VH-VL binders against q9h9l3. Designs and how they scored, part 257

Target 1, 176 residues: q9h9l3
Amino acid sequence: PRKMVAIDCEMVGTGPKGHVSSLARCSIVNYNGDVLYDEYILPPCHIVDYRTRWSGIRKQHMVNATPFKIARGQILKILTGKIVVGHAIHNDFKALQYFHPKSLTRDTSHIPPLNRKADCPENATMSLKHLTKKLLNRDIQVGKSGHSSVEDAQATMELYKLVEVEWEEHLARNPP

## First folded at step 13 (VH-VL)

Design zb43 (framework fv_nivolumab)
Fold by ESMFold2-Fast, scan of step 13:
Structure zb43 (fold): chain C 176 residues (1-176), chain A 124 residues (1-124), chain B 107 residues (1-107)
Amino acid sequence: as target 1 above (176 residues)
Amino acid sequence: QVQLVESGGGVVQPGRSLRLDCKASGFTFSDYEMHWVRQAPGKGLEWVAVIRYDGSNKYYADSVKGRFTISRDNSKNTLFLQMNSLRAEDTAVYYCAKEGYYQSTAFLRYFDYWGQGTLVTVSS
Amino acid sequence: EIVLTQSPATLSLSPGERATLSCRASQSVDDYLAWYQQKPGQAPRLLIYDASNRATGIPARFSGSGSGTDFTLTISSLEPEDFAVYYCQQYDNWPLTFGQGTKVEIK
């Protein structure tokens, strides 16, 4: 009965030559895939590179974006005390400047049974798009205008649900 | 600023072992997946192995699987490649390479920085 | 395994000329493609990532284009320091693979 959500963030490049990854969008969905949060987020630093090919973020999205400090507070209120599912979720947590307990974190890029179901090597870190295609027969991250963090969060939750029973049993026997 | 320095190369006989080290500086080593890439004399580049930022996942090219072991020590900013059961075909310059910037679900496994390389020659 | 085929194997040109290098993938790699330059005795140097983004410090004469299976690296006007071997690399799927290289040499 612990509540579970899935998260996906988008980053833009800030800092020297745009090499720092700063949070610029965050989407959170519930167990059924309903959107709980989806906001563009204004970094406190100057944006050097929108990384639009991957982020889907353009200058126009920053006009009414929620400032980082406020967005972070809103996001952390949703995540705190919940099981949080993500794909390579450590990147999302770095961008949020947030520590989430390992016992409540589920990373679909690091679940051997999930790779096994996809006929992929258990020790390879597979992309969300490849796992979603193999296991859900759906194409995500289509086109060149950037990814939808809502679509990514929804796909991530659906992937986790395929191994949820098995993986929760594993974690109960092998606490992080 | 960013530097990767390989060491440990040399001449070894077939069937022997050799360990390569790669010392990193100028970036937060523990934030990045690290790779080994090799290049045989006069030939092209071949990807060898990858290790996750925390050392928990390791993946290898089929040509080295079961013989090579990648590892890292984040407290020492050092990447390692343990090479066992070496073959003449393993003769190459070995480069350690750093992944580019991180994005949430897009894995951007291009190499923005490379070491100078260390030569491994396997001959009888 | 995704195979990358580079053409031509060797491109003989004079300084000031335009160089056009091709990289063809055996299946779609979307925009997960990078280009590297390598000079004799040196490590590879990143030129282009994500198919078309120029890496930091790389001169404007270098540009990348293409998507899916067909990619091009263009050097608009060759400088003496540009005569080198160029490699493409895909990172769409495992294992990571490189093309066999195109050597750009003085005519």
Scores: ipSAE 0.810, ipTM 0.922, lowest interface PAE 1.2, mean pLDDT 93

Design zb44 (framework fv_nivolumab)
Fold by ESMFold2-Fast, scan of step 13:
Structure zb44 (fold): chain C 176 residues (1-176), chain A 124 residues (1-124), chain B 107 residues (1-107)
Amino acid sequence: as target 1 above (176 residues)
Amino acid sequence: QVQLVESGGGVVQPGRSLRLDCKASGFTFSDYEMHWVRQAPGKGLEWVAVIRYDGSNKYYADSVKGRFTISRDNSKNTLFLQMNSLRAEDTAVYYCAKEGYYQSAAFLRYFDYWGQGTLVTVSS
Amino acid sequence: EIVLTQSPATLSLSPGERATLSCRASQSVDDYLAWYQQKPGQAPRLLIYDASNRATGIPARFSGSGSGTDFTLTISSLEPEDFAVYYCQQYDNWPLTFGQGTKVEIK
């Protein structure tokens, strides 16, 4: 409906000592929270650290994973020309090696009215789980088996919808 | 290899100002939130301030709010702490610290690298 | 603010002994907890992050365990270089906070 999607990516550690974050899963949902894309993605480099506690990614997920180049093409097709919502979304775009126009980007970790509504300091960068708990009374990222990028993308879209009217008006008055 | 080098510490009188610099190398500075952590002589660690990767969000410990200003220059790989209205209680070694990483919509704000610290002494 | 309480304040042990250090949080921090080692005149050094993950280059004798409010750092067999002050730190919520430290000293 709104030509608006939400994205969340999972990364694994590659490179020296596993310090490089490489894309290993991406989930995209529409305005209503329906899944448009959800795939495991095979990094071109050797995985040193699966970061499973947070990513939920295990070696078995890599067996039939979509190669990075192909997954990137599919994802960019969905994102191009749309308003893209994410939490600390610059990390997702960096993992995708992709530039999305700032005028079409919405970052729920960087919207002062959202923090204000959550009774959090406006200048603190709050986690998705804390904002979701305070504003939606919902627990996400529960358990020790890793996070669901689908759940995170859905929560991110719902959070944005709480401030959408106010924030779009702000952006119209103060273009990025 | 990652290095963080602080400078600018010294002895200052109460009510005066001092600026600390932290020069970073060995990683993509502009990708990470950066922090200042301090330690009073003989005491424990106290978190002071954080700045977002692009310099837009800045957040402070209540003890320094309104007096200290954190800033960064990504073109120079340098983090700053402007300390105004200094008090005796601000006497500490000040450390520049790099946070871990962002993962799965979670911020992992442990400090994988620290500078050697710079001593600030506020006294008459 | 989340308060971290470390116990004991001081451990007096000999090389070869096991050291067990506790860190208790005033509310759940899930697995958002790190441990640091600090020697006199030096910056802190990361040992453990995400409650139980050993940082790069840290010897296998160091291990972290626990979740929620109760955390433990264990040094299975103390080496001479391990006598230092150890701090825990939570990063679940703002402000970031540290425990008051446990000093591991030689008898």
Scores: ipSAE 0.801, ipTM 0.920, lowest interface PAE 1.1, mean pLDDT 93

Design zb45 (framework fv_nivolumab)
Fold by ESMFold2-Fast, scan of step 13:
Structure zb45 (fold): chain C 176 residues (1-176), chain A 124 residues (1-124), chain B 107 residues (1-107)
Amino acid sequence: as target 1 above (176 residues)
Amino acid sequence: QVQLVESGGGVVQPGRSLRLDCKASGFTFSDYEMHWVRQAPGKGLEWVAVIRYDGSNKYYADSVKGRFTISRDNSKNTLFLQMNSLRAEDTAVYYCAKEGYYQSNAFLRYFDYWGQGTLVTVSS
Amino acid sequence: EIVLTQSPATLSLSPGERATLSCRASQSVDDYLAWYQQKPGQAPRLLIYDASNRATGIPARFSGSGSGTDFTLTISSLEPEDFAVYYCQQYDNWPLTFGQGTKVEIK
């Protein structure tokens, strides 16, 4: 069986007016929710907007942060050849400047059976916090100091596990 | 630099169809979810439909579900709204709108750029 | 659906005065709230996103505050170009909804 991990990244704003999303933290957990990777990452460009309300990133976190090129190499070594679970995971891959095979990618924001279990419209893209509340009876992303990418990756893996059997069967019959 | 240009509006009779186009430029169109928002004459704003960055998920307001179809062509940077079975209450200026910046799993569905709007009038 | 109620419906003020506009949500929308300005014949223009962040190019006289269910847009000193209709919008849950609008008109 292929090894499965869940990922969640945080971005900060770089470039003109802070409109470019640059990787500033990445957390990866295994199937059981154990942390495999969790590092603050220093973007190669000047940070214009920390987006702290969402990212949880502050200037202090950048002092000992891993440079982007090094962090990217470490992260890709963990992801390569594995089934990678994420929520709106295309954003994480974009920030990593990485293309993961679609056949090994699982996006919990794009799994109709998950929405069905949550009594949400199957074709609406629901937030991680809403799905986690409805299906796991757990509040995540609480407060105003930013999200925990570890907490988000753990919740994402738990959500996928609720539909894993039926979704893997669906993908086997309907390859990406 | 970012521009959204709508076209396709006009006057149609109830029960007819109309297609709206929205041409995008100045940003990576394929990275963003896109929306349609409408505004009836003298009234407020009403969200109509959304399409995922890759075109795979589409979601609609209850008032248009089953009658309107949103689609996109990322190779042409164009967003579409196919409107079927039009009713008098569909009369509105239709705007295409771009979501804010992307951030991991946070869906920031505020609209940082809007088209100029195209008027659709449904009258007998 | 989440209903947004804006008050007052109309605010009549003179240039140089402070404008305070309210938006109330029928249930918590956390910080997923934006404010737009619309002038006659024009598309809406984003002013504030994530409840309190000023959009690019928006003058410092515009500020947003609040969280949960109660939100405020403040214009510290009205300029002639600020007389317009203002809408709040929530993006916490589907369907996305807007307030009915507050018209800021010249006295």
Scores: ipSAE 0.802, ipTM 0.920, lowest interface PAE 1.3, mean pLDDT 93

Design zb46 (framework fv_nivolumab)
Fold by ESMFold2-Fast, scan of step 13:
Structure zb46 (fold): chain C 176 residues (1-176), chain A 124 residues (1-124), chain B 107 residues (1-107)
Amino acid sequence: as target 1 above (176 residues)
Amino acid sequence: QVQLVESGGGVVQPGRSLRLDCKASGFTFSDYEMHWVRQAPGKGLEWVAVIRYDGSNKYYADSVKGRFTISRDNSKNTLFLQMNSLRAEDTAVYYCAKEGYYQSHAFLRYFDYWGQGTLVTVSS
Amino acid sequence: EIVLTQSPATLSLSPGERATLSCRASQSVDDYLAWYQQKPGQAPRLLIYDASNRATGIPARFSGSGSGTDFTLTISSLEPEDFAVYYCQQYDNWPLTFGQGTKVEIK
């Protein structure tokens, strides 16, 4: 079957009042959870808010960060033609300024069977942290120094694997 | 600048229906989950409903589930709340509220901008 | 659902005094906590998000602290415009919930 990867990004605040979310780190893992890509990324705009509590990004990480245009090219090379798994993945694609085909996109925040397995309301958008705790009995995003996008990408892939067979069958019968 | 303007409030009898509108401007409306929050006279704030950025998922507080329907029209930058089978306890000022900035691994469902509110009075 | 308990219910203070408002969660909400100010006849105004980040345009006298279950909003020196009701809100889990409010009033 088609190769599958999971992605998680970190954003910093740029633009007026720091309200624009700009890509500042991207992690991509393969089906087994091995890291394929993990780089700090320098936004083309001035960083107003590092959002360190969530992003883990600090000024020091920007010193040797890969410029956005170069990082984007590297990332798109990995994603193109693959099934890409993410959590609220539309935010990652937006930060990458990238359109990935719906037929090759899997969003673990928008898979009703996954919420049902977790005994969560199937129409609610649940956080990655809560789904991982309920379904994998594992705590992620622990601590106050920011989150690990590698850990988040790995957890996302493992969550998708729980519904992979039934969801792929659903998509085959009901193409997006 | 970001603005949210509610309309549609009024006085209505129990069991009737009312629709609230919220017109958004100053941000990319289609990028954000949007919420309704209400406040009964002299009371605190109560979250009512949320709708996903694309309109595909909708989730409600237990107190309004089955009676209220949230919807949006991204082409018109407008959020709606259809309120059916209204009860006296639904009497409140209804606020349209925008989520904070997005972060890929976290849902930041604090409300950085609120509308002015529209009063709904359900009385017999 | 996660219950947020604010204390005290009312703070009676004079301008220039420090106000310390507490918000306690029934279970950990990590740092997914915001504070709002509401004046009579007005919509709530965001003061603090992500437990400790000041919202745009909010004066430096407002600060948030805490994590997990215990959170504090501090107003270092009250101005006349600060007499209002203050609400905390958690966004760690559904349903989203608010505290009952703390009223800061003139002595």
Scores: ipSAE 0.748, ipTM 0.903, lowest interface PAE 1.6, mean pLDDT 92

Design zb47 (framework fv_nivolumab)
Fold by ESMFold2-Fast, scan of step 13:
Structure zb47 (fold): chain C 176 residues (1-176), chain A 124 residues (1-124), chain B 107 residues (1-107)
Amino acid sequence: as target 1 above (176 residues)
Amino acid sequence: QVQLVESGGGVVQPGRSLRLDCKASGFTFSDYEMHWVRQAPGKGLEWVAVIRYDGSNKYYADSVKGRFTISRDNSKNTLFLQMNSLRAEDTAVYYCAKEGYYQSKAFLRYFDYWGQGTLVTVSS
Amino acid sequence: EIVLTQSPATLSLSPGERATLSCRASQSVDDYLAWYQQKPGQAPRLLIYDASNRATGIPARFSGSGSGTDFTLTISSLEPEDFAVYYCQQYDNWPLTFGQGTKVEIK
């Protein structure tokens, strides 16, 4: 359990017309859902679009935010050598400008047994919100003030635990 | 800056096959899920298929499942739609569409950029 | 499958008038709704995303509102180039679905 963490990142829009996604918050939880890391992160580029409806990031959060380079170092220290669970986790790794080995990566948006348990098509990429409602009977990402990356990381870990035994067996037989 | 250019449309007889290509430029193609959307002459829009950024996940509308295959080549910035066992009701303009962005474990699958479309006519 | 019903099917108005277009979902789509404009012979153009956010380059006369099952696209004062077909689209759940369209035509 201690070798496994779940991550969720929030991004804001930078670059021309706010079309570039830059890291602005990161939450990491352990196997039991306890918070290991949760910081607002200051992008190195000017923020054009806070995307507050989804990110929950506001200008006030940037005032004492950890600079990207420092936050990245802290986050990578936590992730390195561990099994990292996320939902569409490639987006989080891209925002971190980080490569994590496929053998240690678990993506709850791409685990066919998880979709099957939720009565969803095995080949569809389902949102975290829908999988959490179907399998945990819990509503997350409610309201219009932005999502909680802590809540999302916790839900992601709980979803993975539902298929952990089955999926780890599959990966042992079919190494990535 | 962002461009999506479809090709491969034409007139084919029922039961035949056709492949559509969509060449992307002006954005990092390998970062986005890509979609095909079609529109029958004089009718509305119908979502057809989606492919994950890395090509591993593919999902289809029930009307085309088992007949159409979506694929991509990230090294060539190209999206494909292989259409087999074509029917008269597949006659449509086929659009390549880029989804908006992914945010906070929420997939924002609105289409910020569309290609100009390629016409597929299934007729004897 | 989430069904989107647009009304009216056709809206006949003159330049300068206000246009109000409705889109109703068969179940809640939260704010996961977009609006597109399509002119003859052209691809659809994104107008509004996340129910109320105007896409880049879209004039201020276009606005979106609503949440859950009932959504509205408003054009405050029609310009000649606004006479087109408008589609709503939900992206809350699979399959992605579009409304049947509302045609805004010159009276």
Scores: ipSAE 0.707, ipTM 0.886, lowest interface PAE 1.5, mean pLDDT 92

Design zb48 (framework fv_nivolumab)
Fold by ESMFold2-Fast, scan of step 13:
Structure zb48 (fold): chain C 176 residues (1-176), chain A 124 residues (1-124), chain B 107 residues (1-107)
Amino acid sequence: as target 1 above (176 residues)
Amino acid sequence: QVQLVESGGGVVQPGRSLRLDCKASGFTFSDYEMHWVRQAPGKGLEWVAVIRYDGSNKYYADSVKGRFTISRDNSKNTLFLQMNSLRAEDTAVYYCAKEGYYQSSSFLRYFDYWGQGTLVTVSS
Amino acid sequence: EIVLTQSPATLSLSPGERATLSCRASQSVDDYLAWYQQKPGQAPRLLIYDASNRATGIPARFSGSGSGTDFTLTISSLEPEDFAVYYCQQYDNWPLTFGQGTKVEIK
């Protein structure tokens, strides 16, 4: 069996008009939800928009944040060779400027059986918040001070575990 | 400069088909979920359909489900809406719209850029 | 589906006056709410997103407030170009829905 981790990243806006999403925090948890990595990350570009309502990131978090290139190296060492679970995870990989093999990637925003269990349309891309409420009866991303990437990574792993057996069997029969 | 340009609108009879195209430029098209939104003459805005950044998931408003098909060609930066079995109530200006950001495990599905719209009139 | 009710349907004011537009959701949409301005013959223009953030290039006289079910768009001092139709939109849940619009017209 291959080791499995869940990841969730926070981004801030950089580039023209803050339209580029740059990595500013990353949390990685193991199968049981224990934190393997959780660091604030300093983007190499000027931050135009902290997106604080969602990211929870403020200027104070950037003062002693890990530079992007160093953080990226640390994160990739954890992810390499593992099954990586995330929600709309292509956004996290894009922010990391990283390609993870599709065969080792699990995206809880794109697993039809998970939507079925939540009584949601199979073709709709559902938010982590809604799936977690429907399937785990937990409220995440509460309040106005930003989201916790640790909480989001933990919820994502727990959601995947609900469909793990049937989804791994499906992937074995239908390799990506 | 971000630009979305729709084409393909026109006058068609009920029961016929029409395909709308939306050509995107000025952003990385393949990174964003894209939407169609319509507006009947003198009326408000109605969301129609969405397609995932890679084209794998498609979701529709109940009013068009089974009749309309959204698709995209990322190599051509083009979004499509195939409209079949058109009805008088489908008469509207159809807008191509770009989704906002994915942020902190949240989908921010506000529309930061819109095309100019293309008019579809379904009339006998 | 989440229904958005905008009030009033029409707001008749003079340039220089303050405009207050309301949008009420049938259930909580948290801060997943946007406001658009639309002029005749034109596509909608994003004004406010995430309930209170001004979009790039939008003048400071526009502000958004509220959370959950009750939202307000305020134009502190109307300019001639502000007379238009305004729509709110929620993106908390599927399907995405818009309010029916508030027309801000000159008195």
Scores: ipSAE 0.803, ipTM 0.920, lowest interface PAE 1.1, mean pLDDT 93

Design zb49 (framework fv_nivolumab)
Fold by ESMFold2-Fast, scan of step 13:
Order: structure tokens, then sequence, then C-alpha cells
Structure zb49 (fold): chain C 176 residues (1-176), chain A 124 residues (1-124), chain B 107 residues (1-107)
């Protein structure tokens, strides 16, 4: 069987007025939620806005951070050939400057059965926090000191597992 | 420089249809969710519809569900709103609006840029 | 649907005075709250996002505060160009909703 991992990335603001999103942390977990990768990543550009309220990233985390080029190589070795699960995962792939095949990509923000189980509108793009609360009865992203990409990746994998059988069958009948 | 330019507004009779266009420039259009927001004359702002960056998810305010269809053409950097079965209460200035950035599995749906708006008047 | 209630409906003030505008949510929206300024015949302009972050190009006299259900927009010293209508907006949950607006008018 093809192996499955879940990913979540944190971005910081670079470029003019901090409006460009650059990768600053990446966490990858396996099917059981065990951490395969979790590193702070140093962007090649000057950080204008740490976005700490959401990212949890502070200047201190950049001191021993893995340079972007090295981190990217490590991450891609883990993702290549695997089914990759994420929430609004196109943003993570964009930050990684990486293309992952659509046939091997699973986006928990874009699975109608998952929204249906959560008693949410099927076509609305729901936050990870709301889906996790409704379906797993667990509060994530708590407080104001930023989010944990490990926690987010773990929650994302658990959410996907709730619809995995149904959704994989759907994809087999309706290939992307 | 980010710009959003709406067009297609006008005067139309109840029950008829109208299509609004919004041309985007100055940012990577295909990276962002896009919205329509309207404002009736002398009144406040009302969110109308949203479309995902790739056009696959579309969601609407209850007041327009089944009558309005949002769509986009990323190759032309253009957002559309097809308005069918128009009613007097749909009379408003219609704005296209760009979302803020995405961060940490969180959608930040504030609107950092707005078009200048296009007036739709539904009157017999 | 999350309802946002702005108060007061109208503030009549003179240039140089402090303006304090309130926005109250019917349920918690955490920090997912933005403020907009709108002048007659113009599109809204983003002032504050994530409850307290000033948008690019917005003067320092504008500040946002609050979290959960109670939010405040403060203009420390009104300039002539600040007389406008101000709207709050929540983006914690669907549908996205706006307050009814507060008009800041010249005395």
Amino acid sequence: as target 1 above (176 residues)
Amino acid sequence: QVQLVESGGGVVQPGRSLRLDCKASGFTFSDYEMHWVRQAPGKGLEWVAVIRYDGSNKYYADSVKGRFTISRDNSKNTLFLQMNSLRAEDTAVYYCAKEGYYQSSTFLRYFDYWGQGTLVTVSS
Amino acid sequence: EIVLTQSPATLSLSPGERATLSCRASQSVDDYLAWYQQKPGQAPRLLIYDASNRATGIPARFSGSGSGTDFTLTISSLEPEDFAVYYCQQYDNWPLTFGQGTKVEIK
C-alpha cells in the first residue's frame, strides 16, 4: 500500500510590507501521528513580519533554523511517492516551491463528506480548528502564542482517517 | 500595484439576469480566494459569495443561493458573478474583494483590497 | 450567523478629538475581526485586521483592540479626512458578517 503522511507549514512575512509568505517551519507526521520531521526553517529573505499570533515563530527560532534549500531537500525526500494530507495544502506546497501530483494529494479543506460529517455546508472551506472541534471534540490552536504545526498535522491526519475509506473509493471511481 | 476593476452593472427588470466581471492585477490572482460583497443604497455591507483559488469550492449567502453563481478564469485574472432571477432587494453596489493571507491552517478572510464597485439597480 | 452590533450609530465630534467606536459580536470571534473606513462614493478601505494589526499605509492614530466578543477602534486625534463611516467585520465563521456601521460626522 502507498504510504501516507500529513504536513503543516508555518509561514512568515517577507518582501514589501511583509506580504510575501515564506516557509519558516514544517512538520510532517505519519499515519499514526508520529513525527517524521519538525524543523524551523530560515527563509533566504529578510523577515519583515513574524506573524507570531498565528505562526508561533519568533526571532529566537531562526538562530538554529535549517536553511531553506537544505530543509526543502529533506522535506521533498519524505513527500515524494507518498499520499500527502494537508489542510489547504496548496499553500504548503507553494511555500515549499514544490509540485505534488494531484492523484497523491488529499486536502481536508476540500472533502465534501468531511464537512457533511461536521454538519457544515459541503461547499464552504472550513478551518482546521472548526472541523477538529466538531469531529474530534478537541480544541487546537488554543491561546495567542501561535499554532503548533505538529498539532495541526496530527489533527489533519486524524480528520482524513474519518473519511479515508469513503474518499479513496470516490477517487478510485473519479480519478483527478 | 494591486487593482480590482468591476464592470457589468446597470439597470435591469425584476426576474432578469446580469453578469458582473472583476479584472484583477498586481498580485497572483490564482493564489487567493475571491469574494463578492454588496451594499444597498444608504445601507451597510453584506457578504455575497466566495470562490476558492482554483474555482472548485463556491459558497453563497443564503439571500442569493440558487440565483447567483460565482466563477473565475485564472488565465484571464477575472472573477465573475452571474446573477439570475434578480429581485428589487438585490439593488446594490457590488464590490469584488481580495482575501488577506493564509496562515497556519487558518483562513484570514479580511479584505485587503476592494474594487471601486459597480451599481446594479433592479427596478420595474 | 454571527451578528455584529456597532455603537454608537453616530459620533458627532470635532477635529482633534478622540473617537472610540465599539463592535460587539453575538458569540466569540477570537481575533478574527477587521475594521474598514468608507467615504461617500468610495469603496471600503481596510484599517485594522486580526483585531489589532494596522493595515499597510494606515496612520498611527488608528488602533484596534479587544478579543472575543468586544472590540474597539480608536482614532486618537481626528483629522478632517477621518470623518467617514466605519464597519467591523468578523471572519471566524460562515457566513462572513459586517456590523451596521458607525458614522463619524463633523460637529
Scores: ipSAE 0.805, ipTM 0.921, lowest interface PAE 1.1, mean pLDDT 93

Design zb5 (framework fv_nivolumab)
Fold by ESMFold2-Fast, scan of step 13:
Structure zb5 (fold): chain C 176 residues (1-176), chain A 124 residues (1-124), chain B 107 residues (1-107)
Amino acid sequence: as target 1 above (176 residues)
Amino acid sequence: QVQLVESGGGVVQPGRSLRLDCKASGFTFSDYEMHWVRQAPGKGLEWVAVIRYDGSNKYYADSVKGRFTISRDNSKNTLFLQMNSLRAEDTAVYYCAKMGYWQSSAFLRYFDYWGQGTLVTVSS
Amino acid sequence: EIVLTQSPATLSLSPGERATLSCRASQSVDDYLAWYQQKPGQAPRLLIYDASNRATGIPARFSGSGSGTDFTLTISSLEPEDFAVYYCQQYDNWPLTFGQGTKVEIK
């Protein structure tokens, strides 16, 4: 049986006017929500915008951050061969410059039964914050100091577990 | 240099169809959710439709649901809005708009870039 | 749906004066709020995003404040080019909604 992990990344703005999203933190948790990886990551390009309100990243976090190439290698070793759960996970994979097989990817922003369970439109991409509040009665991403990628990864795994049996059966009948 | 250019607007009779195109340049089009926003003459802004970065998820305002279809061709950096069963109340300038950015699980759907707009007039 | 109410509908002011524009949401939108400027015949222009962040190229006289349900756009000293219609927009929940607009006009 394949192991399952959940991932959440934080990005900072690089490139002209800070328009490029570069990886600056990555958190990975196991099925039970235990932290497997959580590191600040140094982008290879100059940081123009820390996006601190959402990312929680500050200049101080970059001082001893793991260089991108090293962090990427560590992260990919954890993800390879596993079912990876995330919310809008294509953004995390893009920031990692990584392709994960579609058959092993679970995106909680793109699971119609999860939206239905939350009494939300099935085809709308809902935020992690709203799904977590409606389905788990928990407030995440609170305050003004930025989000915790650990908290987001843990919430994402818990949301997936609510539809896991139904969704895995759907995927077996309708392989991606 | 980010640019969005709409085309396809014009005068059409009620019940007819029209397709709007939006050509994007200056950013990685396939990485972003794209939107259509309209504005009736002398009125405010109304959100119309959204499409996921890969085209797999589409969502619409109640006023256009079942009549309008949003689509995209990432190989051509082009966004489309197919408008069927047009009504007088669909008369508006239609803007193609790019979402701001993704921040982990937070969706920042403010519009950092807009097209110039294309006028659709539905009249008999 | 989240309703955004802007006030006043019209602000009649002279160049050099301070403009204060209000946007109130029918329920909390946290900091998921943006402000746009629109001049006749033009597309809207992003001024402020995430409630208080100035977009690139926007002059320092523009500032956004507030959180939750009450938001303010302030123009500290009006320039001739600032006379326009201003819209707020929330992106906390679906459908995305805009306020009805505040027109800032020359007295």
Scores: ipSAE 0.794, ipTM 0.919, lowest interface PAE 1.2, mean pLDDT 93

